# VH-VL binders against p42126, part 33

Target 1, 258 residues: p42126
Amino acid sequence: QRVLVEPDAGAGVAVMKFKNPPVNSLSLEFLTELVISLEKLENDKSFRGVILTSDRPGVFSAGLDLTEMCGRSPAHYAGYWKAVQELWLRLYQSNLVLVSAINGACPAGGCLVALTCDYRILADNPRYCIGLNETQLGIIAPFWLKDTLENTIGHRAAERALQLGLLFPPAEALQVGIVDQVVPEEQVQSTALSAIAQWMAIPDHARQLTKAMMRKATASRLVTQRDADVQNFVSFISKDSIQKSLQMYLERLKEEKG
Below, E stands for the ipSAE of ESMFold2; O stands for the ipSAE of OpenDDE; V2 stands for 0.75 times the mean of E and O plus 0.25 times the DockQ between their complexes.

## First folded at step 14 (VH-VL; framework fv_bebtelovimab)

Design r4 (at its last look DockQ between E and O 0.05; V2 from the best seeds 0.00; counts 0 for: pae O 14.3 > 2, placed apart)
Fold by OpenDDE, look of step 14:
Structure r4 (fold): chain C 258 residues (1-258), chain A 124 residues (1-124), chain B 109 residues (1-109)
Amino acid sequence: as target 1 above (258 residues)
Amino acid sequence: QITLKESGPTLVKPTQTLTLTCTFSGFSLSTTGVGVGWLRQPPGKALEWLALIYWNDDKRYSPSLKSRLTISKDTSKNQVVLKMTNIDPVDTATYYCAHIRYSGYEFPYYFDYWGQGTLVTVSS
Amino acid sequence: QSALTQPASVSGSPGQSITISCTGTSSDVGGYNYVSWYQQHPGKAPKLMIFEVKDRPSGISNRFSGSKSGNTASLTISGLQAEDEADYYCSSYTRSTYVFGGGTKLTVL
């Protein structure tokens, strides 16, 4: 299993731990397991909150799995991106309280996951950066992800962050507002438990409807343009130049690991 | 196994309010992405979508009938209720409730499981 | 709301392949890949046969297939069987609502 679920029904909280070696890349299988795990928790009335965290040292999630986007068919690319969209939609619209206990690096797709949560706690480690660095790779973030970031840190900050493809270390992450708390690494989990308890103290109905109200516009933009977004992604990723770049990058990664 | 069943009056007088209840099993409206919709079909005519309610109590209505429709849910009872005000003979139709397949806030949703439908006749 | 355009009726012999067209606009069929097809036998509820233009729900025969070109979606039924005789409706998303075609009566000769 790539997702470990540790339930505490008494507390009404479950901890979802990412365990997809080596760096919790969002492979198709991992995406699927995440959605399934979330759905199971949502269907269990004993749970009201979920903490997302990593079981892999030093990394929350490295982001999208590049192997899913290189050397595959257009149909595969489309399916993969739909899965990414689905994960975002499910997380972003979840009726559960979601708290990210970010205990490792959190770039790109990792940041995507974190941004869907209601509250984010980052370990105070200079090696753990969070942000959307797509532009550094010559890639633009999808509009729904851009909107998510904008909703989190504001338009101006998001504009700067996205254009420069910034990854924020803990201090800057807190300052810009991409995370809500920065705590010592050993306190991340306990802080998350405390935080989620605060959120769960709110009546579910009111909380959930408010959340839905706040996130409806952003979610709807993707939903209404879901196909177009997939097409755009497929068109982009299928470009010869992009494929070549990805291939080269993957080869480099292999060399570095070898 | 997903099942749905419509219940309510089969005969309604003009200007009255029609209240229909959908009772379902095999799924829960507490599940993210799940929804229940209402559709109708006049005798010998095409299908028409009326309303939809999601797990998070978000509601969608046909633009043409929005002012007359109210949809609600009781998750604990696995029921969805549709109310239609100011009923007219033109509203005579078979009314269906249906499960929504893999839905978001707005779209897409497909109706993958249907009730058997209930014929509602509007007559003086 | 303008309905999608379907032929009133189509017919075929057992074993043949038939196609039902569903024509919309760039704001519905042509604008989205969310065309669905429903089969309805007399006195029965509609049954989802195709969704997202070409995908089949579980349990639906592979004799049913869907496609789209421009503003026209098509349902193809291969190896026509007597049980396929029914009304078929297409549906598509448009302007935050769902529209249906007028329906096509399929007769198996």
Scores: ipSAE 0.000, ipTM 0.459, lowest interface PAE 14.3, mean pLDDT 91
Fold by ESMFold2, look of step 14:
Structure r4 (fold): chain C 258 residues (1-258), chain A 124 residues (1-124), chain B 109 residues (1-109)
Amino acid sequence: as target 1 above (258 residues)
Amino acid sequence: QITLKESGPTLVKPTQTLTLTCTFSGFSLSTTGVGVGWLRQPPGKALEWLALIYWNDDKRYSPSLKSRLTISKDTSKNQVVLKMTNIDPVDTATYYCAHIRYSGYEFPYYFDYWGQGTLVTVSS
Amino acid sequence: QSALTQPASVSGSPGQSITISCTGTSSDVGGYNYVSWYQQHPGKAPKLMIFEVKDRPSGISNRFSGSKSGNTASLTISGLQAEDEADYYCSSYTRSTYVFGGGTKLTVL
């Protein structure tokens, strides 16, 4: 399995651990298991919150799976992007309290997942950076990710971070506000449990309705513009220059393992 | 070619446990993203979803009926079984099993292949 | 808990177009693109006609189309034919729950 769920039904909390070796890339199979696991917890009244974290040392998630975006048909790119949108919509609109316990590097699509959560805790390790660095690969963040980053760290910080493809080490991540806490690595899980308990102290119905109200604009826009967003991605990722860059990057990755 | 067929009793008494079996071919419940659901349709009324089981044994139940339902699978026999306890005359319906698949391309939010259905009548 | 509202019946003549509505809420029809439409002839199992609001399974005529505006989804049948006479159900999904509309009886005059 690529998602390990450790329930604590007495506390109303489950821990979802990402277990998609080597680096928790968002492959089609991993996206499928994430959505199904989230649905199971949402359908079970025993659970009010979920902690998202990694079972892989040193990485929360390395982001989108580049093998899904390179050397494939336009139809495959469309399907892949729909799957990415689906995960984001499901997380962003979830009625569960979501807390990211970021115990490793969190670039690009890993940050996508983290930004959907209600609260983010990052381990104090200089090797663990977080940010939407897609522009360094020539890829533009979709409007719904731009919106969520902007809503999290403010317009000017988001504008600068996206244009430069910034990754924030822990101290900078806390200062800019892309994470809510930075704690010693051994305290990440316990801090996440304490944080989620504070959120769950609020009556579920009022908390859930408020979250839905705050998030409705961006979520509704994606739902109504879903096909246009897919076509924008497909058009961009299909460009010869982008495909060549992705291929060279994948070849470099393969040689570093050999 | 995907096919599903429901089997089980056609007449049951109140308070009994209803056991329905879905036997299928043309797919395997070992395939990632595949699931089989159960639905029912009371005579002249709308469809109602009951339960769903996925390839990885993840299970979903209708919230209003969860305490009465158990779904299970036998992958080697290509079967899914639904049990419903404490049957009542309002449970009279045609019961369907249906195929669903989540592959990351198609979301598991519709049932693409259905069995012919089996009518279960609960005596009053 | 039938959250989805459909008209009880609609009718049309051969060759005409008709539209069946399905109204839900922002938490189901409006909040996601998980609307499906099923056709059911008397005594037969439902058949999937439309999924994800407007996509057609292989083998479904392009006379069937779907759309959504706000919390209302629509099934449009162009060029009505006698065999289109059936019951039509919309379905939506949220938080691991499938919800169906009450059904619409289509009569081809």
Scores: ipSAE 0.011, ipTM 0.621, lowest interface PAE 9.1, mean pLDDT 89
ESMFold2 (binder alone), look of step 14: mean pLDDT 89; pTM 0.913

Design r5 (at its last look DockQ between E and O 0.63; V2 from the best seeds 0.00; counts 0 for: pae E 6.3 > 2)
Fold by ESMFold2, look of step 14:
Structure r5 (fold): chain C 258 residues (1-258), chain A 123 residues (1-123), chain B 109 residues (1-109)
Amino acid sequence: as target 1 above (258 residues)
Amino acid sequence: QITLKESGPTLVKPTQTLTLTCTFSGFSLSTTGVGVGWLRQPPGKALEWLALIYWNDDERYSPSLKSRLTISKDTSKNQVVLKMTNIDPVDTATYYCAHRRYKYGFWPYFDYWGQGTLVTVSS
Amino acid sequence: QSALTQPASVSGSPGQSITISCTGTSSDVGGYNYVSWYQQHPGKAPKLMIFEVKDRPSGISNRFSGSKSGNTASLTISGLQAEDEADYYCSSYTRSTYVFGGGTKLTVL
């Protein structure tokens, strides 16, 4: 319902399209559907790879759903953050080849999803920026996202990008290494199919064990600190100043839709 | 209050197909993330998971038993049905259905169980 | 085929604390926090005692606690009571499947 899966079992690939109007915000229900859909594909031996992309024009994912983080109980915030952690853990540790076909804007939580993938392709459109811009919103990226960005683009680039809340347009995204390829918008899907075929040419077992070896330290840091990470999030998001800021952002979003 | 109850035959002959029905109340199988699973426990032995069906009709099966199992649901009747083909005396067990929820933490677990129904396969 | 290893039995006196272990692998217990514990009294259905390694469902006594170190999860029961005498099963979830331990019989002396 919020995730459209288009299988090509003969090729061993499924395309998972984000379909959560209006901007693929990571609502609790959308997070649930993403994890369950990923599980289904992981359990089906017909599939060895998944292309993540968007069914919504102009946006890959706008990130975390602020309605889940504002005006709710601390228990709700804890549950929501556990759901966000779960999606990241499931994607980051998946035994499937994951390719992001980023056909729209990809800030914050959208970049979270993209960074879990093995390969990232961004459409060449200056409005389609990618990055972890949390600090521009007064929010800190969690340590496990900082780790993932740092592992992808290096310490100094990540340090600068996170402190300034940078969003990278396509040319800059390619240069800094946060995406692997930039192509014309109409070529994003065909490029993703070519890329995933290359990754699948590697024997599954060896590829999967290598990925697990490379990612174990980063994943284990979250697994062992999961409760503390939830407590930090709940404490931060519950502050009156943060709640007020979130309410203002939500009101601006409603005015734009009006 | 969430409740589940298993129903079906208590005695079955080898080679028959076992059909078990789980009737539940206190939740809807249309709710995103909700599922109902089937498990069994041979007398004096450990629990064994069999199958799971989700709100969106996704099905999961124990790999070793997949070829013998079919799970289905009727959301309007609040029922989930398990069929197991080619029954053998080794399948003698208490069969349970159980509720699974993807809520607050997203860790899979069976939080509410039926009382179970003993199915004996004649020798 | 995959199994979680539990001791066959454990015993303790009322008021004592006891711990039941559940050993898996880095691909289940060690790699994920999908560990649950179930209590089963004779003739009864299993009851969820702990999920997500350490969380308690509503209505479960705080005498029951869970933890994990490496590939081993643990259930600890403090202030042991006669009613705690039961079989205890750990469970792990991975790759869309559930696997259970062989069970541990807890005897309260």
Scores: ipSAE 0.196, ipTM 0.690, lowest interface PAE 6.3, mean pLDDT 89
Fold by OpenDDE, look of step 14:
Structure r5 (fold): chain C 258 residues (1-258), chain A 123 residues (1-123), chain B 109 residues (1-109)
Amino acid sequence: as target 1 above (258 residues)
Amino acid sequence: QITLKESGPTLVKPTQTLTLTCTFSGFSLSTTGVGVGWLRQPPGKALEWLALIYWNDDERYSPSLKSRLTISKDTSKNQVVLKMTNIDPVDTATYYCAHRRYKYGFWPYFDYWGQGTLVTVSS
Amino acid sequence: QSALTQPASVSGSPGQSITISCTGTSSDVGGYNYVSWYQQHPGKAPKLMIFEVKDRPSGISNRFSGSKSGNTASLTISGLQAEDEADYYCSSYTRSTYVFGGGTKLTVL
């Protein structure tokens, strides 16, 4: 299994651990397991909160799986992007309290997952950066992701971060507001448990409605433009220049592993 | 080619436990994202979802019938079993097992169905 | 778990186009695009005709199309043929639950 769920029904909390070697890339299978696992927890009244974290040392999630976006059919690209959209929608609109315990690098798609959470805790390790670095790769973030970042750190900060494709180390991440706390690595999990308890102390009905009210506009924009967004993605990723770039990058990665 | 076939008693007495078996071919219930579901349809009425089991043994049940249902699988035999307790005449229906496909991610649709088996509950 | 709302029956002549509506709520049809349509002939198992609101499985005629607006999904059958006479069920999936409509009987005149 690529997702490990450790339930604590007594506490009303479950910990979802990402275990998709080597770097928790968001493959189709991984995306599917995440959604299925989340649904299960959402339908269990014994759970009110979920902590998302990594079981892989040094990495929360490396982001999208490039192998899903290179050398495949347009239909595959479309399906993959729909899966990404689905994960975002489900996380972003979850009635559960979601807390990210970020215990590793968190770029791009990893940051996407983290940004959907209600609260983010980052380990104080200079090697662990969080952000959306798509532009550094010649890629633009989708509008719904841009909006998510903007909603988190503000328009000006998001504008700068996205254009420059910034990855923030812990200190800067905290300063810009992309994460809520930075703590020693060994304290990430305990801090997350404390944080989630605070959130769960709020009446569920009021919390959930408020969350829905805050996030409805952004979520609705994607829902209404879901197909268009998929088409845009497919058109973009299918470009010869992009495919070549991705292929070259993948080849380099293979060489580095070898 | 994907095929599913329901088997079990066609006549059950009230208060008894109904056990149905779905035998399938053309796919494996070890494949990520794959599931097998049970649905039913009373004569002349609408479809109703009952239960679903995933490749990873995750079980899902209709909220209204959860207390009466148990779904299980034997991957090696390509079988899924549904048990329904405390059967009542209102449970008279055609019961279907159906394949839930993994296609480009999360795909919650039943694309292949068994022919169905009519179960009559009568004293 | 409320059922989706469908008209009890619709009818059309060969060659015509008909539309079947399926109305849910913002929690199901309106919330996600996990809307599907099933065709069922008498004494037969349901057949998946549309998924993801508008996508067709392989082998399904392009005469069948789907759409959604707000909390209402629609199945349109163009160029109506005698073989299209059947019951049609809409379905929505949300949070590990499948909900079906009451079904629509399509009669080809």
Scores: ipSAE 0.675, ipTM 0.866, lowest interface PAE 1.0, mean pLDDT 94
ESMFold2 (binder alone), look of step 14: mean pLDDT 90; pTM 0.922

Design r6 (at its last look DockQ between E and O 0.81; V2 from the best seeds 0.00; counts 0 for: pae E 2.7 > 2)
Fold by ESMFold2, look of step 14:
Structure r6 (fold): chain C 258 residues (1-258), chain A 123 residues (1-123), chain B 109 residues (1-109)
Amino acid sequence: as target 1 above (258 residues)
Amino acid sequence: QITLKESGPTLVKPTQTLTLTCTFSGFSLSTTGVGVGWLRQPPGKALEWLALIYWNDDKRYSPSLKSRLTISKDTSKNQVVLKMTNIDPVDTATYYCAHRGYKYGFWPYFDYWGQGTLVTVSS
Amino acid sequence: QSALTQPASVSGSPGQSITISCTGTSSDVGGFNYVSWYQQHPGKAPKLMIFEVKDRPSGISNRFSGSKSGNTASLTISGLQAEDEADYYCSSYTRSTYVFGGGTKLTVL
């Protein structure tokens, strides 16, 4: 319902389209559908790769759902953050080839999803920025997301981008290396199909073991610290000043809708 | 309060198809992430998982029994049905249906169980 | 389904602590934290006691605790009471399947 899966078992590929109106916010229900859909594909031997993309015009994913993070109990915040961690772990360690076809804006949690993929293609539209802009909102990216960005872009570029909360338009995104290709929007799908075919030309076992070896250290840091990371998030998000800031931001969003 | 109850035949002959129904209340199979599973326990032996059906009709089967199992649901009746073909005396067991809750985005645990129904396969 | 290895039986006196082991492989218990423990009294359905290696459902006594080291999960029951006498099963979820241990009969002396 929130995740559309368009299989092409003959090609060994499925397209997973995000359809969580209005902007593909990572609600608890959406996170759940993503994990269950990914698991189904991982356990179907006819699929070797998945293209992640959006069914919503202009946005890949706007990121974390602030309604899950504001005005709730500490138990709810813990459960929500565990769901965010679960999606990241599942995507980051997936045995499938994952290609993100980023056909819209990709800030914060949207970039979290994109960074787990093996390959990222961004539509060439100056409104479609990608990056981890949490510091602009007074929020700190979790250590495992910082690690993921650092692994993609390098330490110096990542430390500058995170401290400033940078969002990269397409040319800059390609230049810094946060995406692998930038193409006209009408070519994003065909480019993703071509890229995933290149990755699938490698025998699955060797490719999967190599990916696991490269990602083990980063994934293990979260797995061993998972509870502490949840406690840190709950402690941070529960602060009165943070809750007030989130409430004001949500009120602004309601006023903009009229 | 979540409750589940298994129903079906208590005595079945070899080669027949066993049909078991799980009738439940206190939750909906329309809720994202929710599932109902079937498990069995032969007398004096360990639990064995058989199948699971999700709210969106997605299904999972035990690999060793997959060719013999069919799970289905009727959300309007609050029922889940398990069919197992080509029954054999080794299939004699207490059969349970169990609720798989929705917690933390992914929560693969059976938190509420039916009382179970003993199915005996005669020779 | 891969099997998980548990001792056939354990025993303890009221007030003591006991530990039940559950040994799997790097592909199940060692590789995933989807480990759970179920208590089953004779003639009754299983009851979820521990999930996610160490977490307790609401209403489960803190006398029950779980842990994992390598490929082995452990259930520890402290302050043994008569009602703890039951069979205990560990379970691991991986890649759309559930695997159960052979069960451990706990006798309270």
Scores: ipSAE 0.556, ipTM 0.828, lowest interface PAE 2.7, mean pLDDT 91
Fold by OpenDDE, look of step 14:
Structure r6 (fold): chain C 258 residues (1-258), chain A 123 residues (1-123), chain B 109 residues (1-109)
Amino acid sequence: as target 1 above (258 residues)
Amino acid sequence: QITLKESGPTLVKPTQTLTLTCTFSGFSLSTTGVGVGWLRQPPGKALEWLALIYWNDDKRYSPSLKSRLTISKDTSKNQVVLKMTNIDPVDTATYYCAHRGYKYGFWPYFDYWGQGTLVTVSS
Amino acid sequence: QSALTQPASVSGSPGQSITISCTGTSSDVGGFNYVSWYQQHPGKAPKLMIFEVKDRPSGISNRFSGSKSGNTASLTISGLQAEDEADYYCSSYTRSTYVFGGGTKLTVL
């Protein structure tokens, strides 16, 4: 399994651990398991909160799976992006309290997942950076992701971060507000449990409605423009220049691992 | 080619437990995202979903019938079993098992169906 | 979960286009786009015709199309043929639950 769910029904919390080697890339299978796992928890009245964390050392999630975006059919690209959209929509609009216990590197798609959560805790390790670095790769973030970041750290900070494709180490991540707490690595999980308890102390109805009210506009924009967004992605990723770049990058990665 | 076939009793008495078996081929219930569902259709009436079992043994049930339903799988035999307790004449229906396919992520549709088996509940 | 609402019957002549509506709530049809359509001939199993509101499985005729507006999904069959005479069911998936419409009987005149 690529997603490990450790339930604590007594506490009303489940820990969802990412276990998709090597670096928790968001493959189609992984995306599918995430959605299925989340859905199960959402439909179980015994759970009110979920902690998202990694079972892979040193990495929360490396982001999108490049192999899903290289050398495939346009239909595959479209399907993949729809799956990414689906995950974002499900996480972003979840009635559960979601807390990210970020115990590893969290770039790009990893940051996407983290940004959907209600609260983010990052391990104090200089190697663990979080952010959207798409522009450094010649890629632009989708508008719904941009909005998510903007909603988190503000317009000016998001504008700078996105244009420069910044990855924030823990201290800077906390300063800019992309994460809520930075703690020693060994305290990440316990801090997450404490944090989620605080959120769960709030009446669910009021919390959920407030969350929905806060996030409805952004979510609705994607829903309304879902097809257009997919088309934009497909058009972009299908470009010969982009495909070549991706292929070269993948080849380089293989060489480095081999 | 994906195929599914339902088997079990065609006549059941009230209060008994109905056990249906779905035997399938052309796919594996070990494949990520794949599931097998049970649905039923009373004569001349609409379709009703009963239960679903995923490759990872995650089980989903109709909220209205959950207390009466148990779904299980034997991946090695390519079989899924549905048990329904406390059967009543109102449960008379054609029962279908269906493949819940996998396509580009989360894909909750039944793309292949068995031919169905009519189960009549009568004293 | 409440059943989706479909017209009991629709009819058309060969070559015509007909539309079948499926109305739900914001929590089902109006929510995630997990809307599908099934065709069922008498004595046969249902056949998936449309998924994701408007997408067709391989092998399904392009005469079948789907759309959605608000809480209403629609199946359109163009160039109606005799073989299209069947019952049609809309379905929606939400929160680990499948719901179906009451079905629409399509008669080809």
Scores: ipSAE 0.895, ipTM 0.937, lowest interface PAE 0.5, mean pLDDT 95
ESMFold2 (binder alone), look of step 14: mean pLDDT 92; pTM 0.938

